# Miniprotein binders against q96jn8r1131to1294, part 55

Target 1, 164 residues: q96jn8r1131to1294
Amino acid sequence: TLEFLENHGKNILLSNGNRTATRVASYNQGIVVINQPLVPQLLVQVRIDFLNRQWTSSLVLGVITCAPERLNFPASACALKRAAWLLRGRGVFHNGLKICEKFGPNLDTCPEGTILGLRLDSSGGLHLHVNGVDQGVAVPDVPQPCHALVDLYGQCEQVTIVNP

## First folded at step 5 (miniprotein)

Design v53
Fold by ESMFold2-Fast, scan of step 5:
Structure v53 (fold): chain B 164 residues (1-164), chain A 83 residues (1-83)
Amino acid sequence: as target 1 above (164 residues)
Amino acid sequence: SKEDLAKKLIELYKKALELVEKGASEEEIRKLLEEVVKIAEELGDEYLIDFAQLALEWFEDGDLDLLRYYIDLALQYAEELLE
């Protein structure tokens, strides 16, 4: 069963059997990681439950290739210096460097109820799924093992892991 | 305007990097980084606020490599805002 790890950003509260993550303060310190490695063909999905329009930026998601169980998370996923491939807004980022300007929909504008998914294909390509629709390969040849990461940043204050 | 604030933030960061390279006083660099935090807060952009606070925090810790890293991220982000 997929769950969020107990190691998470300091503003996160887990509930619903560790399947719901809520950011209870501010706009940052909201990183959560899935408890199992993202192996090929596993589709990990989260639903956006609550957006606070006080903030402008929103959810970031992607993968990290370092062990997350004891990782000291920074204020935002975009501050990760190594081992991170992230989707923010319409961009794809590797360790802070933008590697693609326009990929998929703008994550800063996805409404409540949106289901976002991450999946590795058989060749190690990282795919983004939006409401069941495969957006294509955002990142080729992701090193393994890797772990799915969600940053409840800005507007996005709650997500829940959902099954297909 | 927000554009003018972003331009000032970029100018102050470039000045901070210059002062670090010259080995200027810690107090002078700290004041500049604190001013950047205030400008980022006035802009209200969450990433600029985070990067400014992280830059200042790592400067206080004496980690100039992380200081430069977060300034570089902030400059890249701020310049994208101006495009």
Scores: ipSAE 0.310, ipTM 0.697, lowest interface PAE 2.9, mean pLDDT 89

Design v54
Fold by ESMFold2-Fast, scan of step 5:
Structure v54 (fold): chain B 164 residues (1-164), chain A 83 residues (1-83)
Amino acid sequence: as target 1 above (164 residues)
Amino acid sequence: SKEDLAKKLIELYKKALELLEKGASEEEIRKLLEEVVKIAEELGDEYLLDFAELALEWFEDGDLDLLRYYIELALEYAEELLE
């Protein structure tokens, strides 16, 4: 059963059996990680539950290849300079460097109720799914093991893990 | 304009790095970092504000490695905004 790890950013409160993450303060310190490695064909999905339109940027999601259980999380996922592949806005980033200008929809504009998914294909390609629609390969050849990460940044104050 | 504010932020960060290299006073560096936070607030970009506030906090904690880390991150991000 998929849950968010108890190790998370300091502004996160977990509820609903660790399946809902709420950022209770500010706009940052909102990183959460799924409790099991993203193995090929496992589809990890989260639903955007609440957007605070005081802010302009929104959630970031992707994978990390370092062990998350005792990681000291930075204030935002874009501060990760090692072992991180992230989707932010329309961009794809590897260790802080933009590797793709325009992939999938703009994550800063996804409304409440949007379901975002991450999946590895059998060749190690990382896919983004949006409301059940595969957007294609964002990152080829992701090293394993890797772990799905969501950064409840800016507008995005709550997400819930949803089953396929 | 946002472009002018981003350019000023970049300028101030580069000055802060020069002062760190020269071993300038803590007060001089603090004033530059505080000005960067104000510029980031005016820009209204959460990433630049986040990086600016964290840079100042790590400076106050005496962690110059994390200070440089957040300055570098802010410079990368701000330069991307100008493209």
Scores: ipSAE 0.165, ipTM 0.582, lowest interface PAE 4.3, mean pLDDT 88

Design v55
Fold by ESMFold2-Fast, scan of step 5:
Order: sequence, then structure tokens, then C-alpha cells
Structure v55 (fold): chain B 164 residues (1-164), chain A 83 residues (1-83)
Amino acid sequence: as target 1 above (164 residues)
Amino acid sequence: SKEDLAKKLIELYKKALELVEEGDPEEEIRKLLEEVVKIAEELGDEYLIDFAKLALEWFEKGDLDLLRYYIELALEYAEELLE
């Protein structure tokens, strides 16, 4: 029952019962949000379906603490400022600041077929999973409620929600 | 080279911040920010393009705090590219 919300970035087209998101233009305006709050132990996973190597950066994953259903999404997730904790490349970012260096693999180099997951542990720590492997705690104490976000930025033009 | 373009972009941003603090004419600051947009587009780096356009947009709207915010994001990102 996990789906992308029908409120999304302007360049997104949803398909496959709102489980597949495709960015149909440019490199930005590609933010999608999962339809349910990220509650402890819920594992949300997306598969990278298509990469366009015209671009240099790739998808961003994270959480937002504002209500997403009527949000006017910015061109990229980095513009969400205080409301977002984001994984970009190898960094963890909040409010325009790099709060952790060299966490997990470089997201700009993950190939098509990679499955990326987000999960909160019972202490509110945000975990990244890569192809089923827990990378550890990226953010130790995420405010709740929060929602899982994928920014189909740059190279990443399509993702699909996959079950554990 | 792309490194030379990134270095030029950093120099122009630092000059723009100096002019903002000195209260220099808006036209000089705008010229620097417009040149940064052109360099970012030539670099073809989508984050630098976004940050440059957002910096110019908020400058045009008269919000110097958001101008500084996006310039700081761009500087952090560009410095990582040079490493």
C-alpha cells in the first residue's frame, strides 16, 4: 500500500498505481514523497530504474517534517531548508549544512537496479539501506512525524517502490 | 577547464558578498550574479545552476539573507568539486 503522493514536483509523472515516478523533463522539479509517515521499523524502498548520464549528480533521499500533501515543492530538495534531512552523494545535509561526511556509498554513482531504503529505528535514528544492507544511522534523532522523500535529481529519471 | 570555471565562480561569489557588505550599487552585484549563472550553465553542474539562479532570484526580490544562504550552499558545493 505504499505509494507516492499525488502531490509532487512539476516534472514528475506517476504510473504503476503511483508506485513508479518518472521525471519527464530537465534535471530538477522531481521531488516525490511516500504517502504514509515514516514510523519506526517501516522500511521504505525504491529501485533506481533509469539513469541519464547527461547529468552529473543523481537522486537525493531523505525525510521532511512538514506536511507534504499540499506543499508547493521547490526545484530541488536542498531548498526545503529546516524541514529536510537529506542524503546527497556521500554527505548528510540539513538546512544547507553538511552534518555528516562520507556516510554510506556515493549516491551519485549507484547504478540502475540499486535498491535504496529508509527506516527509522526505535530511537528515531534514520537508517539508509543499500541493496538490503543497513548502512547505519545517518541522522540520530529525527523529529516526528516525518515523511520519506526522493528527489529524482540529475541522472535519476525513474524510481519504483519495491517491497522488502 | 572545469576546475578553472569552478574557481572563477567561487571568486565571483566572494566578490558579490564583499559588495553586498559594502553597500555597493545593486547593478554591480547583479552583474556578478548574472556572470555566475552563465559560468554555472557552462559547467553544466545542475546544483551550481540551481544555486546560482536562486541566489539571483532572491537578490532581485531584495532578500539578502536568502541570497547569502544560496551563495553559501554554492561555495560549499563548489569547494567539494575542487577536492
Scores: ipSAE 0.045, ipTM 0.535, lowest interface PAE 6.4, mean pLDDT 89

Design v6
Fold by ESMFold2-Fast, scan of step 5:
Structure v6 (fold): chain B 164 residues (1-164), chain A 83 residues (1-83)
Amino acid sequence: as target 1 above (164 residues)
Amino acid sequence: SKEDLAKKLIELYKKALELVEKGASEEEIRKLLEEVVKIAEELGDELLIDFAKLALEAFEDGDLDWLREYIELALEYAEELLE
């Protein structure tokens, strides 16, 4: 059963059997990580439950290749300078550097109810799925093991893990 | 007005630098930087929003050198907007 790890950003409250993450303060300190490594064929999906439109930026998702259970998470996922591949807005980022200008939809504008998915293909390519639609390979050759990460940043104050 | 908000943002940044220099409490500095983020979001200027968030997050991550740099960049930009 997929769950968010108990180790998370300090503004996160987990509920619904650790399948719902709520950011209870500010706009940051909202990183959560899935409890199982992202192995080929596993589709990890989260639904955007609540957006606070006071903020202009929204959630970030991606993968990390370091062990997440004892990390001291930074204020935002983009501060991870090592072992991180992230999707933010329209961009793809590796360790804080933009490696692709335009990939998939703008994550800052996805409405409540949007289901976002991460999946590794058999060649280690990281795919983004949006409402069931594969957007293609965002990052080739992700090192393994890796772990799916969601940063409830800005507008995005709540997400829930949903099964395919 | 937008001009009044920009002036308030500038004054809060100057106060934040003073508090950092004096070694004021983390909570006092954080609250001030959080207010700057809210003002920048209300102004709606993307660069001011970026600088405000970068400054607060540098502070939260314990990086006072980057905190000072982001504040200085934000002050230069905000003061130019007022001209």
Scores: ipSAE 0.117, ipTM 0.603, lowest interface PAE 4.4, mean pLDDT 88

Design v7
Fold by ESMFold2-Fast, scan of step 5:
Structure v7 (fold): chain B 164 residues (1-164), chain A 83 residues (1-83)
Amino acid sequence: as target 1 above (164 residues)
Amino acid sequence: SKEDLAKKLIELYKKALELVEKGASEEEIRKLLEEVVKIAEELGDEYLLDFAKLALEAFEDGDLDWLREYIELALEYAEELLE
């Protein structure tokens, strides 16, 4: 069963059997990680439940290759300087460095109800899914094991893990 | 303008790195980093604000390696913002 890990950013409250994450303060300190490694063909999906338009930036998602159970999370996922591949806005980032200018839709503009998914293909390519539609390979040859990460940043104050 | 504020933030960060390399006074460096936080807050960009606060915290903790890394993140982000 997929759940968010109990180790998370300090502004997160988990509910709904650790399947819903709510950021209860500020705009940052909202990193959550899925409780099992992202293995090939596993599709991890989260739904955007609530957006606060007081903020301008929004949700970031991606993978980390370090062990998440006792990781001391920074204020934002984009401050991770090691072992991180992230999708922010329309960009793809590796350890803070932009490696792709435009990929998929702009994550800062996805509305409430959007379902975002991460999946590794059989060749180790990381795919983004938006409302069930595969956007293609965002990152080739992701090292394993890796762990799906969601940063409830800025506008995005609540997400829920969803299965059909 | 927001572009002018971003350019000023970049200038202050470059000045802070120069002062760190020269072993200038802690108070001079702190003042620059505090001004960067103020500019980031005025810009209203959450990432620039987070990087500015992390840089200042690293400096107060005496961690010059993390200070340089956070400044590098901020500079890359700010320069992309200007493109």
Scores: ipSAE 0.363, ipTM 0.709, lowest interface PAE 2.5, mean pLDDT 89

Design v8
Fold by ESMFold2-Fast, scan of step 5:
Structure v8 (fold): chain B 164 residues (1-164), chain A 83 residues (1-83)
Amino acid sequence: as target 1 above (164 residues)
Amino acid sequence: SKEDLAKKLIELYKKALELVEKGASEEEIRKLLEEVVKIAEELGDEYLVDFAKLALEAFEDGDLDWLREYIELALEYAEELLE
């Protein structure tokens, strides 16, 4: 079963059998990683449960290609300089640098109840799904193994893993 | 105007780099970075807000390399907005 790894950002509290992640302080230190590699055709989905609108930006999601079990996470996913492909706002980022200006909906404006998904296709393309709708390939040729990452940044204080 | 705010943000970031290089007081640098966050929030650009907050976080963590990195990223982005 899909769960969040016990190794996570220091402001995270896991509950609901490690399927719900809550950021309990500030706006950062909220990185969580799924407990198994994102293999082709596996759809990993999280639901936005709670947004705190005192903050400006919201969640970031994507993949990392380094082993997450003992990784010392930075304060935010955007500080990752190696092995990271991230979706933030409307941008696509590789190792902290913007590589695409506009992809999919603006993640900073997705309301509570939105279900966000990540999936690799058979060619290694990373897809974003929003409320069941495939947005297309955000990143081609993702190296494997890779791991799905969610950064409960800013507004997004709680997410829960949901089944397809 | 938004252009004036962006120019002010650039000015403050350049001042912050100068203070870091000179080894100025932590309080001086923190105040300046807090002002940058405020200006970025007034601009309403999510990326500038994120870069400003990440720079302040790096400074609070004592990581001057990440501080310089985020300031550099913010300057590149803000200067592009003005073009």
Scores: ipSAE 0.014, ipTM 0.225, lowest interface PAE 7.7, mean pLDDT 85

Design v9
Fold by ESMFold2-Fast, scan of step 5:
Structure v9 (fold): chain B 164 residues (1-164), chain A 83 residues (1-83)
Amino acid sequence: as target 1 above (164 residues)
Amino acid sequence: SKEDLAKKLIELYKKALELVEKGASEEEIRKLLEEVVKIAEELGDEYLIEFAKLALEAFEDGDLDWLREYIELALEYAEELLE
């Protein structure tokens, strides 16, 4: 069963059998990680449950290739300087540096109810899915093992893991 | 020296945060952020350059969440360089 790890950003509260993550303060300190490695063909999906429009930017999705169970998570996923590939707004980031200017839809504009998915293809390409639609390969050749990460940043204050 | 440049960058970022909280003019804040980009480029550190450019981009887009975040990341990184 897919759950969020008990190790998470300090502003996160887990509920619903660790399948719902709520950020209870500020705009940051909201990183959560799926409890199982993202193996090829596994589609991990989260639904945006609540957006607080007092903030400007929104959630970040991606993968990390370091062990997440005991990580001291930084304030935001963009602070991860090793082993991290992230989708933020329309950009793709590797270890804090922007490597692609525009990929897929703008994540800062996704409304409540949007389902965002991460999947590895058989060649290690990381795919973003938006409401079931494959956006293509954001990152080629992701090292294994890797773990799906969601940063409940800015507007995005709650997500829930949903089945395909 | 690189140490002096890092200290100047830190001072400018702290001033930028102060001006943002006070609701100072957009032009005044932009000039500080542009100066930070120049100092970061002179330092030649890829993370300081990236943070400075992303902070300016966030500001231009009205994204104060990411503006504050990149300033915080840059401050932590620059202060570590001084140790």
Scores: ipSAE 0.083, ipTM 0.530, lowest interface PAE 5.2, mean pLDDT 87

Design z10
Fold by ESMFold2-Fast, scan of step 5:
Structure z10 (fold): chain B 164 residues (1-164), chain A 80 residues (1-80)
Amino acid sequence: as target 1 above (164 residues)
Amino acid sequence: SMKVTIEIRGDSPEEFKKLIEEAAKLAKELGAEVRYEIDGNTLRIEVRGIPEEALKKFAEEVDKLAYELGYKVEVRIEYD
């Protein structure tokens, strides 16, 4: 059973059996990580439950290749000093460096109810799924083990893990 | 290299003048390079060229000032 780890950003409150994450303050300190490695063919999905239009940017999705159980999370995922591959807006980022200008839909404009998914293919390619539709390979050859990460940044104040 | 991106959303571009002036003054005191972009009612500021700890301090000060002036502001740490 997929759950968010108890180790998370300072502004996060977990509920619904650790399957719902709510950011209760500000716009940052909202990183959460899935409780088991993203192994090939495992589809991890989250639904956007609540957007606060007070903010400009929205959630970030991706993977990290460091052990998350005792990690000291920074204020935002893009500040991670360890190996991280992130999707933000339309960009793809590796350890804070933008490696792709446009991939998939703009995450800053996805409405409430959108279901976003991450999956590794058999060759280690990281895929983004949007409302059940595979957007293709965002990042090839992701090192393993890796863990799925969601940064409830800006507008996105609540997400819930959704079973496939 | 590290940079700080600050994105500010307000009701009109003219309201950003005071924040821009104070941010530019602080950046100059720290020796930073600053780039501004205004698109509609959104102001984006990129700051770089100084040590990471100084960039973080700059980001925190601008965040506090924007809050006091009533702007909705987001601060992001990015690497080129």
Scores: ipSAE 0.130, ipTM 0.581, lowest interface PAE 4.2, mean pLDDT 85

Design z11
Fold by ESMFold2-Fast, scan of step 5:
Structure z11 (fold): chain B 164 residues (1-164), chain A 80 residues (1-80)
Amino acid sequence: as target 1 above (164 residues)
Amino acid sequence: SMKVTIEIRGDSPEEFKKLIEEAAKLAKELGAEVRYEIDGNTLRIEVRGIPEEALKKFAEEVEKLAWELGYKVEVLIYED
C-alpha cells in the first residue's frame, strides 16, 4: 500500500493513514515522498484536494534518486541540485536546469480534483499522467532506484494518494 | 518586524543582475525595505517593512524567478 513517508517537509501534516498530505503554513516546506521506490509500471497517483489562490505557483512533482527516509529536505524541491528530476509549471528540470520548456499541461493551472500520476516505463522513461492520460516521456533513462516526490508548493495545500 | 532572508547561489556575480533588478522592482511596488549583499557566488536578499504575508509573497516571487534562472535557492524566514 502506497503512503507518504513520515520524513517530510516541516509544514506538512499527514493524515488518512499517511495517504493525505496537507501543508499547514506558508508556501513552502511542503515536500513529501512515496514510501517505496518507483519501479517500472508502478503508477503513483495523487489528487489535488485544495488550492489557495493567494499564491502564484503550484505543486511540483517528480523523482529523486537519493534515499529519502532521513533526507533533510530543502524548503522547496527546486532547491535540490543533486539527483532530482522535477516537473514544475510547464517545464522539466534536472538538478535546477530546465531541460524541457513545454511538457504536458501547466501544473500551475491544474484545478482541484486533478489526478497526477508518475510512472516509469520498461526503459526507465519517466511518464506524467494527467487524469489517466499519459503525457509521454518527460525524462528518459532515470537512474534507479528512484522515489516519487510531490512538493506542495504555493497554491497546492493538500493532496491525497489515489489508487489506479 | 519580521524579516525574510533569501540566499541564492549562482555561477558568477553577473548572473544576479537580472534577479536583483526584478527583486528591487517588486520590493518598490510592495513598499518594502530591501538589502542586497553579494559574497562570491552567493546573493543574499533581506526584505522587511511590510506585512508578513507580503514578505512571503515577495519570497515566493523571487524564488520562482531564481529557479527560472537556474539558481539554488534557500529561504530563511525569521522575526527580528
Scores: ipSAE 0.091, ipTM 0.547, lowest interface PAE 5.1, mean pLDDT 85

Design z12
Fold by ESMFold2-Fast, scan of step 5:
Structure z12 (fold): chain B 164 residues (1-164), chain A 80 residues (1-80)
Amino acid sequence: as target 1 above (164 residues)
Amino acid sequence: SMKVEIYIRGDSPEEFKKLIEEAAKLAKELGAEVRYEIDGNTLRIEVRGIPEEALKKFAEEVEKLAKELGYKVEVLIEED
């Protein structure tokens, strides 16, 4: 059973058996991590439940290759200086450095109800899925073990894990 | 090698003039490279070229000024 870890950003409240994450304050401190490693062929999906359009940017998705259970999360996932591959807006980032200008849809414009998924292929490539549609390989050859991360940043104030 | 992006949302682009003028003065005093971009009712300030501690001070001062004017503010820090 997929759940969000109890170790999370300080503005997060978990509910629904740790399957729903709500950011209850501000625009940041909203990082959550899935409770088991992202192994090849496992599809981890979250649904955007609530957007506050007073904010400009929206959620960030990706993976980290460090152990998440006792990690002190920064205010934003993009401030992670090591072991992080993230999708933000239209870009792909490694340790805060943009490595791809335009990949997939603009995450800042995905509406409520959008289902976003992360999956490793058999070659270790990280794929983004949007409403069931594979966007292709965002990051090749991700080191393992790695863990799926969602940053409820800006507009995105609530997500829920959904089964494939 | 850090870059900071500050997103400021207001009711009207015309209201950004005071904030842009104050941010420009601060950037000059700190020796920072700064770029402004307005898209609809959102002002984006991109600042770089100074040490991380100074970038943080710039972001904190701009956030303070923007909040005094009633704006919503987001700060994003990334490697440049």
Scores: ipSAE 0.014, ipTM 0.430, lowest interface PAE 7.4, mean pLDDT 86

Design z13
Fold by ESMFold2-Fast, scan of step 5:
Structure z13 (fold): chain B 164 residues (1-164), chain A 80 residues (1-80)
Amino acid sequence: as target 1 above (164 residues)
Amino acid sequence: SMKVDIWIEGDSPEEFKKLIEEAAKLAKELGAEVRYEIDGNTLRIEVRGIPEEALKKFAEEVEKLAKELGYKVEVRIEED
């Protein structure tokens, strides 16, 4: 059963059997990580439940290759300078460096109800899925083990894990 | 017709949360449309939808608050 880890950003409350994450304060400190490594063929999906349009940026998702159980999360995923591959806005970032300008939809404009998924293919390529549609390879050759991460940043105040 | 952009340089993005909340309260009081963007240690506040005199008042109050907290501030009032 997929769940969010109980180690998470300080503004997160988990509910619904640790399948719903809510950011209850501010705009940051909202990082959550899935409780199982992202292995090939596993599709991890979250639904955007609530957006607060006071903020200009929204959720970030991607993978980290460090052990998440005892990690001290920074205020935002963008502050991860090691072992992180992130999708933010339309960009793809590796350890804080933009490696692709335009990939998939703009995550800052995805509406409530959007289902976002992460999957590794057999060659280690990280795929983004949007409402069930594979957007292609965002990051090739992701090292394993890796862990799916969602940063409830800015507008995105609630997400829920959903099954394919 | 006019808008205000305020750029605030801080030590960490976490420090902006209180400043953003205070700016949002002021914008609501003045009936202004406001947007926020955080990139690294820079906060950008964009304000429109009220008369130029009120935009200047908003900018002055936010600049004062940010400087009291030790931030570097740049303000631009321009045609929208």
Scores: ipSAE 0.007, ipTM 0.234, lowest interface PAE 11.0, mean pLDDT 84

Design z14
Fold by ESMFold2-Fast, scan of step 5:
Structure z14 (fold): chain B 164 residues (1-164), chain A 80 residues (1-80)
Amino acid sequence: as target 1 above (164 residues)
Amino acid sequence: SMEVYILIRGDSPEEFKKLIEEAAKLAKELGAEVRYEIDGNTLRIEVRGIPEEALKKFAEEVEKLAKELGYKVEVYIEED
């Protein structure tokens, strides 16, 4: 079964069998990682449960290729300068550098109830799914093993893993 | 490019004008682009267009001033 790892940002509280992550303070320190590597054919999905619209930016999701179990997470995912491919707002980022200006919907405007999914295709392409709709290949040839990451940044204060 | 967002919150917005004026002076000295937004008891300052080290110095100075005036401050960084 899919769960969030016990190693997470310091403002995170896990509940519901480690399937729900809540950011209980501030706007940052909200990184969580899925407990299983993202292998081809695995669709990992999270639902946005709660948005605090006092903040401007919202959640970030993507993959990291380093082992997450003992990582010392930075305050935000955008500070990851190694082994990270992230979807933030309308952009695709590799190690903090923007590699695509407009991909999929704006993640800063997805409402509560939105289901966001990550999947690797058979050639290692990373796909974003939004409410069941495949947005296409955001990143080609992701190195493996890799791990799905969600940063409960800004507006996004709670997500829950949803089974496909 | 890197952007820094500074969120300043408190019970009284009257001192926001002083914070905006001081932030604008510092931004001009550093050659930064700066934007301000006030929503109730929250002042948001967005700064960009200068090197990371200069952005951090800007954030440190603004945070120091805001805390001296009794405000709560949160700083976050976005990179594109």
Scores: ipSAE 0.006, ipTM 0.196, lowest interface PAE 12.3, mean pLDDT 82

Design z15
Fold by ESMFold2-Fast, scan of step 5:
Structure z15 (fold): chain B 164 residues (1-164), chain A 80 residues (1-80)
Amino acid sequence: as target 1 above (164 residues)
Amino acid sequence: SMKVTIEIRGDSPEEFKKLIEEAAKLAKELGAEVRYEIDGNTLRIEVRGIPEEALKKFAEEVEKLAKELGYKYEFRIEED
């Protein structure tokens, strides 16, 4: 089954069979990665469990194409300078460069209970799903293998993997 | 009500620790609500919950520290 990897940001505590990630300190050091590659048609979903409005921005999600099991994670996903495609706010970013200004809903405003999903289509396009609704292709032609990543940044202090 | 948004730009986000600590101390003294965010080489501070004159004082004190440390600094006060 899907789980978060034991290799994660230093402020993360895993629970619920490694299916729940909680950021226990500060606003950063909250990167988690799913334990198996995001292969075409696999829908990986997380639910936002808890938001702390002390912070301004919220979670980031996306994919990395490097092996995550022993990766030394930076303080935030947006500091990844290679092999990363990320959705933050309304933007789509590749290795820190914004490649799309406005895609899907604003991730900084999604309330507790929102279910966010990542899926590759048969052509390698990365899709974002929000509460079961496909937002379209955020990134075309994602290299394989790739791994789903969630950065519990800012407001988002807890997420749980949920099944379709 | 009003809020102030402060953006500080520097060479390394790790070096913002001193600014964050001093801003938090000042916010506590003024009874303000404060939130922080680091995005690349930019530190963003939002502060609210105190009168406009106190918000301006907060922004000016943080500006003085940021400039003494060699950072680029800007702020705005706006309706929240």
Scores: ipSAE 0.006, ipTM 0.200, lowest interface PAE 12.4, mean pLDDT 83

